# Ledger of designs, part 36: VHH binders against p49116

Target 1, 238 residues: p49116
Amino acid sequence: EGPLLSDTHVTFKLTMPSPMPEYLNVHYICESASRLLFLSMHWARSIPAFQALGQDCNTSLVRACWNELFTLGLAQCAQVMSLSTILAAIVNHLQNSIQEDKLSGDRIKQVMEHIWKLQEFCNSMAKLDIDGYEYAYLKAIVLFSPDHPGLTSTSQIEKFQEKAQMELQDYVQKTYSEDTYRLARILVRLPALRLMSSNITEELFFTGLIGNVSIDSIIPYILKMETAEYNGQITGAS
Below, E stands for the ipSAE of ESMFold2; O stands for the ipSAE of OpenDDE; V2 stands for 0.75 times the mean of E and O plus 0.25 times the DockQ between their complexes.

## First folded at step 1 (VHH)

Design zA1 (framework vhh_ozoralizumab_d1; at its last look DockQ between E and O 0.03; V2 from the best seeds 0.00; counts 0 for: pae E 13.7 > 2, placed apart)
Fold by OpenDDE, look of step 3:
Structure zA1 (fold): chain B 238 residues (1-238), chain A 119 residues (1-119)
Amino acid sequence: as target 1 above (238 residues)
Amino acid sequence: EVQLVESGGGLVQPGGSLRLSCAASGFTFSDYWMYWVRQAPGKGLEWVSEINSGGSSTKYPDSVKGRFTISRDNAKNTLYLQMNSLRPEDTAVYYCAKGYRSLFPTDYRGQGTLVTVSS
């Protein structure tokens, strides 16, 4: 009945661990990524339409698209995160000490290509100068994707996605009326997200979880945690 | 069943020290990052310490940094929090908490132990 997103859903402020260490270790990277993951998932949870899908459905939805949401978050928060520095550090870790003994040459290549894709995507988004509203709607479009296997309520999900698209269209038409093709330009970036491996993303940013706990396995927990607890975590860590 | 049992709380004067312990059972203790969190009266949950699975990495918020020390004995499935230079604002129920590796807040925490700092 009402809009899918409100102005409250536009805010997406990531708080980084402070201070930034001279050497970006695995812990720092993982913590930073975790914060973004929490933020992204809690953002999703804040959408009434998301809640309307029910716990099982919305959990499945996030499991299916968390990598895409996370990646959009990386792009959106690239400056605050110093993403280029983080990625460089990850590359260094892979090449110099930690990952060399565990990864084959082919795997290293695959991981490096993934990093390249991430960087390219973020750069492309930066070049388009995507604003907060556009990011919010893009995330919503990604979130409410009905084409993932195993989803229930796909018709409803599709409706929400369409609503997100329509609202984005209206926003872009209103805000960027002089740029007739802006909507198309930003939407055509979304397919790039599907080229990225969630497994590799997990390996890169969530090394501490590898081997025992997967992002998929913790998603239900993240979605259930209290916002107050999350906020407390952010405040305590800053 | 995951169980976390905190102990060591009590009444202490400002400037005093306490050592909290947390006995963990029902899971592979050494596989998880562990946390101490606290909740003061009328306040929300506050993270106060983090330690990685192996105990080689610890982290603290500024509010307790330099005063609190988290440690663990994986052989004993026990988490510790050494609290020095306690302040009235440290008064809270302290909880041992288990996270998903580096992720917190945690899915499990104990019943807590009350720490009261008062003259």
Scores: ipSAE 0.016, ipTM 0.321, lowest interface PAE 8.2, mean pLDDT 88
Fold by ESMFold2-Fast, scan of step 1:
Structure zA1 (fold): chain B 238 residues (1-238), chain A 119 residues (1-119)
Amino acid sequence: as target 1 above (238 residues)
Amino acid sequence: EVQLVESGGGLVQPGGSLRLSCAASGFTFSDYWMYWVRQAPGKGLEWVSEINSGGSSTKYPDSVKGRFTISRDNAKNTLYLQMNSLRPEDTAVYYCAKGYRSLFPTDYRGQGTLVTVSS
């Protein structure tokens, strides 16, 4: 009966590693990205509707959509991250890889296309001046996607997605009452998130990781963390 | 310069025990998460344990949980892995690795120490 999201779910504050190095490296990028990933997972876990689905279902949802949540987080936190500077550093690294024949031209083209898609998405969101409430509801619409393969409780997930859509509509109509087409402009941005490969996101932002560690494999552990441990990960404290 | 030097590997019988050590230098050891990662012959790198900066939190995958224990001595800048009830599938080069948070071991790792479990 209550709203899907509360005011606490609108708060999304990324604390960056400090200081930013003069020359960006894969470790700084990976540390920054891991903080954003933990913040995104903590955000999802804090939603009562998400917890109500049960651990198996809620884990499957996040494993299916983490890249979409992460990309929305990149757009929302683009200024605090200096995302344009990070992407420029990644492009410079790719140019060096071409010179050393370390990567095929086809792979570099795929990665560059994904960087372009990411930049276009973030620019679109910035031009629309998406606020914190809008980001929270867009993340909820993405999170409660009933159409991912292998999901159970799809009717319940669809109900929560519809609730997110309705609450976003109510918010936009009341807050931006003079802009009749704002909701439509916002919602047409969401399909672009599914065009971005989670494997390429891992390659761009999580290159500093070692071991048989993939974001998909990490997610169940992150979702089961105690609150104090989550807080430490968000702030970067060990 | 970050340096990690692993030791304590060797040949051991199935069911036996070994204790690995990692001597750290070139950074403030007490500020960082530490990990043990292994690479079995013909396989990729596998995470086997992690410990937070203060030593109060540890994690293990199911494959080693209950058999391996990670610990650290911040006064000595040393990381340890106590390995009990060793199995042939534990045969691998074991690496000490540095990281910034739980579940995110970085490529700041040592040269490794070989553990062979064979009869």
Scores: ipSAE 0.202, ipTM 0.590, lowest interface PAE 4.5, mean pLDDT 86
Fold by ESMFold2, look of step 3:
Structure zA1 (fold): chain B 238 residues (1-238), chain A 119 residues (1-119)
Amino acid sequence: as target 1 above (238 residues)
Amino acid sequence: EVQLVESGGGLVQPGGSLRLSCAASGFTFSDYWMYWVRQAPGKGLEWVSEINSGGSSTKYPDSVKGRFTISRDNAKNTLYLQMNSLRPEDTAVYYCAKGYRSLFPTDYRGQGTLVTVSS
């Protein structure tokens, strides 16, 4: 019943905290990541199909896919975030943790492998020169994933995902008509998102949150935030 | 403006029970998930429980699961924590929290209520 996304869903402008500190630190990284998370949740809330699923289904859906949405956001905003610089600062922090015996060697290996996979994903997306429309449809495809355990209304979610795939196909074929295999090259990147661990993402980007509260726990709060409150967080107002 | 006032703390013997309350004002309480966090002497903040806006979903870390129960009364703008089978390790200042509005904890919690579990 009509297009899944409109042009208003393509705009995705991340504003970084200002001023940038002389040395990157946990607080700057956490604020930057929180702004991206809120931007991603605002984007999801704005989709009529998402709104139609109801609050409990919305919460369950976002809890299942927030890490994939966040990772797509990292790839889309990697340059404006200076993501490579942030990841280098995190690696330096991990090296200090080894020196102080704060983390096990197995955990550090897992985290370093995650950082490498994240960097390779972002590099591959940059090399394909994915545009804003393509990112919007990719985000919709991961948002409306019906195969996560515990979801209700999976038949309707599946229909929305198929619609997102169809609209991406139509867009790519119209916009990149001379590139016959562009859609296939884009879609083959999506399975890598399932390799990203949500708890390691929290460790990398959200260690500055008060009270070791997981992102899973705050998603319903974020989904209920007023637009003015959300804008205050991303602009530094209030 | 936003105010959270914790109460109900005190001295209790191991194995005892205590019920904490948090009176909320200055915001639409029924729209927000609520949390309990605690801070033991010399330690950082630890998450203790969460409850969704309607009270239908609750979560706990393994350290308190089965002993603590979070609840809310949206008509009274009040959050509760029922603590049973208390242990000395539960000694802490307990805070209720509205979740965060920003990255900075300037409106996350009240002043707290002290719970001491000791013989």
Scores: ipSAE 0.000, ipTM 0.163, lowest interface PAE 13.7, mean pLDDT 81
OpenDDE, second read of step 2: ipSAE 0.015; ipTM 0.304
ESMFold2 (binder alone), look of step 3: mean pLDDT 84; pTM 0.856

Design zA10 (framework vhh_ozoralizumab_d1)
Fold by ESMFold2-Fast, scan of step 1:
Structure zA10 (fold): chain B 238 residues (1-238), chain A 119 residues (1-119)
Amino acid sequence: as target 1 above (238 residues)
Amino acid sequence: EVQLVESGGGLVQPGGSLRLSCAASGFTFSDYWMYWVRQAPGKGLEWVSEINSGGSSTKYPDSVKGRFTISRDNAKNTLYLQMNSLRPEDTAVYYCAKDRFLGSYTDIRGQGTLVTVSS
């Protein structure tokens, strides 16, 4: 009946840990990334269509797409996060790791290629001047992906994805009426998200949080948190 | 052959202004985002400003926001940096750069132009 997303779903405000240390460390990077991850999951669970799919389906969807949601969040929040500074610190660490024989040159190359893909994605989104409404709908398209292996309720998921696509099209055509090909330029950016390794994302951004525990194992617990607990994780209040 | 040639640097007193220019050749200037980056004596490269291909979007770090303005003239293949209210900490060699991706301000740089802010 009504739209898939409300105006409240367009608001996506990341609160960074303060103060930013003079020298970036794994704790600061991990806390920053964790806040973005929790904000992204809280955003998803606030969507009525998502809630309607049920807890088991919600868990399966987020496990399948968390890396894509996280990467879109990195692009959207790149300026507030000073993402370029974080990535530069990671690159410096990787360079030193070769000299100290902590990582193989082959592994460094693989991780550097991942960082390059991430930077290219964020740069393409910035060049397109993607706005908050567009980001919200792109996240919804990614979230309601019916094509992940092992999903149930795929017909309902596909309907929500199509609704997200239609509402994005209506928004873009109304708001950017003079740019006939804007929607096409935006949508062709999405397949690149599937090419980025979730394992490398975990190693780069979540080393301090995860230890011996994967993001996949944490997801069900985050999705079950009460609103106050979510807010505590996002802001670091308690 | 890609070439970037900076000019406009010099000695200026605190509170003064300078305008830097970068003449680009060897590529389709209007297709690329452009950067100004600087390197103070004994320091690493620091990003100063960026501008999208059409000139409609610009970004600055807090250290220069409100004081520096990046602009471009695609018809003349020229990038500009207007620097106002200059401070001693702005002393650096300023480079025009062509970016390949977000966060890469070291891809292709010119020879640089020296800006010295001193009394």
Scores: ipSAE 0.000, ipTM 0.092, lowest interface PAE 17.9, mean pLDDT 83

Design zA11 (framework vhh_ozoralizumab_d1)
Fold by ESMFold2-Fast, scan of step 1:
Order: structure tokens, then sequence, then C-alpha cells
Structure zA11 (fold): chain B 238 residues (1-238), chain A 120 residues (1-120)
């Protein structure tokens, strides 16, 4: 019983590497993305309902939805990350590659379309001025998705998702009572998260950090991190 | 099996020059952007140069601009870094890295690299 999320689950503070370079730097982008990924995983594992599902279910859920959580995190932290600047640098590089090199046009087109979808999603969230409570519940809705293939305990996951939806509705109706259709405007943005390829996200943001090991392989390790080790990753200490 | 083998490092006096080479194998070198990155003692990795797959576009940070020149020979699968007017602050292990900027790529920061020491 009690609410699905506490006030502690609303706080989501990203610490960026400093200084930010003035030129394209794959190391900076990958380190920034890794900090956001680690912050997102730590956020998920701190939820009592999530813990109650057990280790195997936790791993399966996060493997299924990490791209959606990460993308919501990018939107929430877009200002702190200077995300538009990072994406502009990537686009500039890709356009230069098309003009100067004989790279596959189909692959570059897929990557450009992914960046466009990401920019549109982040712009939509910014225009709606989504607050910290709304982001927390949107992340909970995507985390507790019962419809991913291969999941166990789907009825329990569905109940947690419904609880997240109800608590988001209650919050929005109380806080934004003047805007009857706000919740609908927010929720229609969520399907776009599933149109974005996790493989392209991984290639754009995690190439320098992960090497030849996939995000799927790293997830169990991140979820089992000690608090001190986790804090070192998200703050960049050592 | 992807391999990047750096060479050409050594001890040099301030104001001197060195040319680094990187021999690439196990992938289609001419399809990849190439980079030089360095790590000074007790510091993190620092990007020092990049070159596109065709060799027509190069970029440098302000710290080395005008002193370092990156080039490549796609026929020989070899990347070069010409370093002029070397300073003690350029002392670092220099690594060669390959990529298409977040497209399918391979990067190797694990090798021994090549040590460049700038001192008297």
Amino acid sequence: as target 1 above (238 residues)
Amino acid sequence: EVQLVESGGGLVQPGGSLRLSCAASGFTFSDYWMYWVRQAPGKGLEWVSEINSGGSSTKYPDSVKGRFTISRDNAKNTLYLQMNSLRPEDTAVYYCAAGQYFLRKTSDYRGQGTLVTVSS
C-alpha cells in the first residue's frame, strides 16, 4: 500500500563532466550518457515495488525498457546536458560524412531519422513544461510495462503500471486543475519512445564506453552495484 | 580481428618533432574516421586529432592546433600524426582509435599505445 513513488523518487539530478568541450568529443558524450544511464538504473532499483518483483524480473524489465528510460532522461536533463548542442554536433558530422565519403546513405538516413525523432520528442516535452513529478511517473509507466516479450509476473507488473497511471492522473488533476486535457497531451507522447531503436541509441551515445559489450550485458552489473561504486560513476569520482 | 598498432614515440627535446604511425588491420580502414587521443600521467583521455575516412577533413583542439597534423594513407592502412614544436605538456601515451562517429565502429583504448616524453 501507500504511493508507488515517494518524494525521494522525484529527485533526478545529473552531474555533468566538466569542462564541456567546444568541439566534438566522443569521450565526453559517452561519459555524459553513461552518467545518465547509471542515474536512471539507480532510480529504478530504489523503487520498493520494483524491488518486490525480484532480481530476475528486475533485470528483464530494465533490459526491455532501458532505451525508453534513457530517452525520458535525455528529455528531462536536456538543459543540463546541452543536448541540442550535442545532437547538432552529431548531425554536422554525419552531413560532412555524406558529402566527403561514400558511406551508406541508408544507414546515415536511419541515424538522422532517429536524431529527428529524439529532437521532436524532447521539444514536445519541453513545450509541455513537464515537471519532475510527471517525469517520475512517466518513467514508472514505461518501467512497469507488462507487454514486453518474455516477461514473467506480468499481472503484477500491470498492476504497478496501473498504479503509476492513477497516481499521475491524481497529480496532474490536482496540480494543473485549469488544464483538463494536460494528461492526454502528455500520454500521447509515450508511444514515440518505442519507435526509437535501442541499437541506434547505443551507437550514438555509448560507443566509446562499452566497447564490444552491449548495454544488455552491462545492465545486470549496474543493477547490482554497491552505493559507493554507483556514486563514483554518476559523479565521475575516480 | 581488429588491430591498431601504434609506433614512433620516444624521448624528444622541447621544440622538437616526432611522427607517430598507426598500422590498422582486420577492418576496411578506408571506411572509418580515425582519431589520435592521448593520456598524460594522472590525467584522463584527451582527444588531439581527427580525420575523416577520405582524408579531406581534419580537426584539432586549440592545445595542438598549428603544431600537430593528422594524415592517412588508405592504400597502406596507416594513420599518422606529425607533431611539431613539442612542449613538456604534450608528454603522454598516444593511442590510435577508429570509428564512423557512432555508426558501426571499433575503438581500442586498451593497447600499450606509444609513449611520447618531452623533456630535456
Scores: ipSAE 0.011, ipTM 0.161, lowest interface PAE 9.4, mean pLDDT 81

Design zA12 (framework vhh_ozoralizumab_d1)
Fold by ESMFold2-Fast, scan of step 1:
Structure zA12 (fold): chain B 238 residues (1-238), chain A 120 residues (1-120)
Amino acid sequence: as target 1 above (238 residues)
Amino acid sequence: EVQLVESGGGLVQPGGSLRLSCAASGFTFSDYWMYWVRQAPGKGLEWVSEINSGGSSTKYPDSVKGRFTISRDNAKNTLYLQMNSLRPEDTAVYYCARHSLPYKFGEDYRGQGTLVTVSS
């Protein structure tokens, strides 16, 4: 019937904790990442097509793709977050850990490889100058992925993904009419998101010094939040 | 889901021995440094031992050095603490803990603990 996304779904404003500390610490990184995760999930739950799938399907879908949505959010908000500074700080700590024999060489290699993949992805998106409409549709394509194990209503999810692809195509062809290959360049970036380990993302951005909670356990809570609770999380107000 | 489950605690007489075990699941155990920490009644947490991912490097505070031995079996995803020459001051709840990423200090996950009581 109507378009999958409205102009309200293009708006994606991350409010950072302030002030930024002189030296980056795990609390600032985790708070920044949590705000982005909350913003990403609130964005998803605001889509009428997503709501139409029902709560159980919504939870399963977001559990399957949160890392892809989060990574797209990191790329979109890289400047606001000073992501390059955050990643440089993490790399510095990893190099110090090698000197202290605190982690296995194989584990350090896996984490470094993940950071390099993330940097390469964000750099490719920046070079393509992906705009807010393009990000919104890429997130929708990722969100409405029918191929995750255990999903129900896969036919309806596939139709929403196809609708997202068609609307992205229409937007790109009208807005970037001079660049015949732009859509292809954008779409070939998406498979890289599935090469990003959700476990490594969780360890880099979300795991605290104390606590045995996982992103998997947090997702149902965030999806059920009242708007006031959500606003408190993204602004740090409480 | 990261899970650490301690076992092997109990009542032992001074001079006795106990072996604690920690069963790890939900992560690649062989990739992480592991710790044992303890909390005596009415006191804060005390670091007891650490072991690197491969088991080749271990560290102990002077209070347990020469009496306690940390070890691991990566094929079984299990961490051990062999405690010898136990003293009444070793009475505590003993926790298995996983090392955090390098930009964090200390452990990021801790088990529920196992009680060790040293008394006659």
Scores: ipSAE 0.000, ipTM 0.249, lowest interface PAE 10.5, mean pLDDT 83

Design zA2 (framework vhh_ozoralizumab_d1)
Fold by ESMFold2-Fast, scan of step 1:
Structure zA2 (fold): chain B 238 residues (1-238), chain A 120 residues (1-120)
Amino acid sequence: as target 1 above (238 residues)
Amino acid sequence: EVQLVESGGGLVQPGGSLRLSCAASGFTFSDYWMYWVRQAPGKGLEWVSEINSGGSSTKYPDSVKGRFTISRDNAKNTLYLQMNSLRPEDTAVYYCATDLGYFRSKPDYRGQGTLVTVSS
């Protein structure tokens, strides 16, 4: 049995659309978020253990956890994305919507609470100074979650999750040997990801989608893409 | 998946009436403003009505004010457009629309549309 993840799985480089517009717009944010989503799914499908579970299981796992993977990706790529600027622009737009009475107060409150939870999560990860290896293993722990309803092969999925946890522990112990509680501080951040609404994430970051296309509906298509076609999507090549 | 399905269009004589319906699904209908927009042959999109999330506030352009009435039933996730005193210039494909985005005040999502033809 080799390691669950190789050095290639540590590399997670988001290529942003360029240039950044003077004023943030829905198209720029949607394109940026789409690139991160594509990168996250490409990352997952490159894992041999993931491929071994088969297409049906792979689709079910990603459908169940895409929001958690996406949120981890937002935290990891927060500086590259200028995420704080994007969230500030969204908040400003929501405040204008209150003045124009375009949305109910309860809906605005739900969306604001989601943004604050997202900011808190990203700030926590930044304060912990989570490195590329740690992010790779956290994404693997989230991906190989055996507890989602309707999954098959749950014993094999659990085995891969345990392997991810063991390899993370070995990495942290060797790299941050003087910080006895680092692993615990990192792992207690994960439950917060399941409190994030996938519907609100979709509304905030994917509102520039043409027509009524859901993330759930595109996941099987993305997972089936050829490597060259997939790389074209994440780099913006035709 | 967000879906908007319009119905109620058809052929009507000048001075007649039609009621359009829009069945909404895939989002919390009661939280969002709803719109009717239309497109006549060879012309651009024209907004014909707006209604707030609770149904208490409506807005119309002068071209339809006093003739058209927008309403909603949040319990049934349904939007309506009552069209009275129809004129030949009201001939258009009518779309139900909503704005789910936080960066635009214009509707982002539209249904397939329903054709309204006003002719003798």
Scores: ipSAE 0.012, ipTM 0.374, lowest interface PAE 9.0, mean pLDDT 85

Design zA3 (framework vhh_ozoralizumab_d1)
Fold by ESMFold2-Fast, scan of step 1:
Structure zA3 (fold): chain B 238 residues (1-238), chain A 119 residues (1-119)
Amino acid sequence: as target 1 above (238 residues)
Amino acid sequence: EVQLVESGGGLVQPGGSLRLSCAASGFTFSDYWMYWVRQAPGKGLEWVSEINSGGSSTKYPDSVKGRFTISRDNAKNTLYLQMNSLRPEDTAVYYCARGFLKDYSTQHRGQGTLVTVSS
């Protein structure tokens, strides 16, 4: 009966770690990315429609779309993260590695291509001046994607995605009434998210010296921790 | 071509100290971030320390912070790890790793040097 998302779902505040180091620091990049990933999963878990699908479905959905949610989060938090500086440092390191390490040239090309795609996406979102409400609904559209292989409850997921699309349409039409084609310009950007490799995103942002654990493997634990925290906390919001 | 050769490991009593060295060749050492990682018997790789190309910035996990110090001598193409107040849980094979976004978490470039803290 109520809207899919409330005003609390528009608030998306990333708390950055210590000031960015002068030179490329993988620990800083991983810590920043991990904070964004946790914030994104906590955001998803706070949605009543998401909770209603049940833990197994929630895990399957997030496993299927975490890269899309993370990339939208990078675009939304690009300024706070100084993302352009991080990407420039990574590119500089890759270019230096090419000169000294002849064996990894093809891999470096793949990573650089991925960085280019990410920069193009973030630049397009910035140029469109996507606001907080629009980001919240775009994340919801991505989260409630019924077309991933192996999903159950696809009919219910599709209904939630359609509700997200309808509410985004209502918002854009009322807020940006002067721009008849704004919604279309925003929505045509979404398919690009599925063309970006989750493996390369993981390598760039979630590599770390504390084990080589995949995002896919930790998702159930993060969602369970967030669920336990949510259920255990006394919130006065109704 | 690219080589990293660790040395300085050995048997030491709890509370003792060791200094590890890593001799680098085949690349411009001063251009790269460098790392120390370790693998305890039957365990996975664990990050121990990192240092930027110029030596001005270092980082450590809580498990070794205050006890271990990473340093480098770019003129000698050598990386060091000074280990003080050693504990039995520091027992591991220590590897020197050259910086790249994934290399230090999964790949060691040298054959490692064994550190045993016992008896």
Scores: ipSAE 0.000, ipTM 0.139, lowest interface PAE 12.2, mean pLDDT 80

Design zA4 (framework vhh_ozoralizumab_d1)
Fold by OpenDDE, second read of step 2:
Structure zA4 (fold): chain B 238 residues (1-238), chain A 122 residues (1-122)
Amino acid sequence: as target 1 above (238 residues)
Amino acid sequence: EVQLVESGGGLVQPGGSLRLSCAASGFTFSDYWMYWVRQAPGKGLEWVSEINSGGSSTKYPDSVKGRFTISRDNAKNTLYLQMNSLRPEDTAVYYCAKSPSLEQYLRKFDYRGQGTLVTVSS
């Protein structure tokens, strides 16, 4: 009944807080991350197939894959966000915590490894020169993953995922006809997303902003937020 | 508890000037981006100025650019808005607001004070 994604779903424009402070503080990082998170969630909402699954299923899907969507968003928006600078700032903040003995050695290792994985993933995506269409389809594939526990309508979700995969394949064949293995190279990057801890991501990007509230718990609120309301909060215009 | 108390509003003639103040308490003022927003009668909230945590950078919409100046004194936990060349269309309740936390943003917590009325009329 028509394509899963349209050209409208390819647009993924992140608006950063402006102006950027001279020194990146925790608040700026959290604000930036929040905007990306919201953008990612609202992107999902804009997909008719996503809407067709119903509110409960939608919420469950996003809860299951928000970290992956967020990470893809980081990769896609890495330049606009100055991600390397943000990550460096995060590391610096962590160093302060280390000096204060707030973290165990094991935890420090885990966090640093996570940052490394994140950097490597984003770098790998940049090397592949993934375009906006490819990102859109990859996000859709991640979003419509039927293999998460506790999901309803798994057959329908699987159908949507397959449709996303097929459309991506068609796009790559059409756009990059000379590169016969491009699709495979792109898809093999997806497993790396599953290696990343949502808890650590939350700690790195959202600590100090949401306190003890989990991203998981606030996802329903994000999904219920009107686009106009979101825009109003970013630009102050209602 | 976060408190924002606006002051300095009043009645002015077109072309006049006002200086608004906002006293902040209950949070680390210097850590937050601050904003002035306004609401005209029958209209929604409109953003009118932004200032970063350190006060080194400011941003304005076209509607007030060149006329309004936002500033802050972090030592005094105070935000300011200098309004020059006021117009009748600037008539509104003006609110001081801080950058919201994610939780506050999502739950629609109001991070603005009670506001101060600015009336521009001949």
Scores: ipSAE 0.007, ipTM 0.263, lowest interface PAE 9.4, mean pLDDT 87
Fold by ESMFold2-Fast, scan of step 1:
Structure zA4 (fold): chain B 238 residues (1-238), chain A 122 residues (1-122)
Amino acid sequence: as target 1 above (238 residues)
Amino acid sequence: EVQLVESGGGLVQPGGSLRLSCAASGFTFSDYWMYWVRQAPGKGLEWVSEINSGGSSTKYPDSVKGRFTISRDNAKNTLYLQMNSLRPEDTAVYYCAKSPSLEQYLRKFDYRGQGTLVTVSS
């Protein structure tokens, strides 16, 4: 009954802290990542189907998929974030740290492997030239995943996921009619998102996140955030 | 050459107030985010407050929000922590810390001062 997403759900504009510092640091990276996370959660809560599932289900869904949503957001906003520059700086730091024996070799290996998976994902999305409508539907498919443990209303979640898949199919077939296999190439990218560790994403991008709080623990508060409070977070007005 | 010197700690009764200071030298203080971090007896390091380079943005964990206020004077290269409504659980050594550089990306703090002891007891 009506489309799952409207044109308003396709808009996804990240406002970066500016200017970029001469020397990148964990605070600039964390501020940039936090803005993207807030934008991603605000995007999710704006979907009427998501709202209809209720607060408890909304919290459970976002807790289960925030890393997948965040990674799709990184790919979509890679240019505005200068993500390749950020990742290159982190890689350089990690390589220098192993030479100086400042970090565990096992930990460096895990983080490096995660960065390589992230770079591969973002590169594959860039090569496919994924547009704003396609990103919106991919995020919806990830958000409405009925297979996470502990979920209630799984039949309704599955229906919303199927609706997202059908609307994506219709969009791609109409917009890219000459590219018969485009949808398949896009959808086979999604399983890679679940192979990426949320703990390593948190350490890479949210090391500057203040306090002993995890992303998992703050999700319920972000989902309750009013528009004015959300704008304060992304503009630094408060 | 980077040096952070904390002061202002002491013994206070529950409900009391203290103001901590941190004198910074050996770096361009106005270019760095600054923190207060504490370590209670037998526990790990806990972040207490954060302030951006210009002093316009501050953040606190829920444990101290509304009671503690971080501020800075870039002209004097000094960081402050105003602590009000102190509780026995605030008993700790308090440290002034500089933001980690990219070279220490996976560490929250790249430098920490010698600390100042705060004891909240009757």
Scores: ipSAE 0.000, ipTM 0.161, lowest interface PAE 10.5, mean pLDDT 82

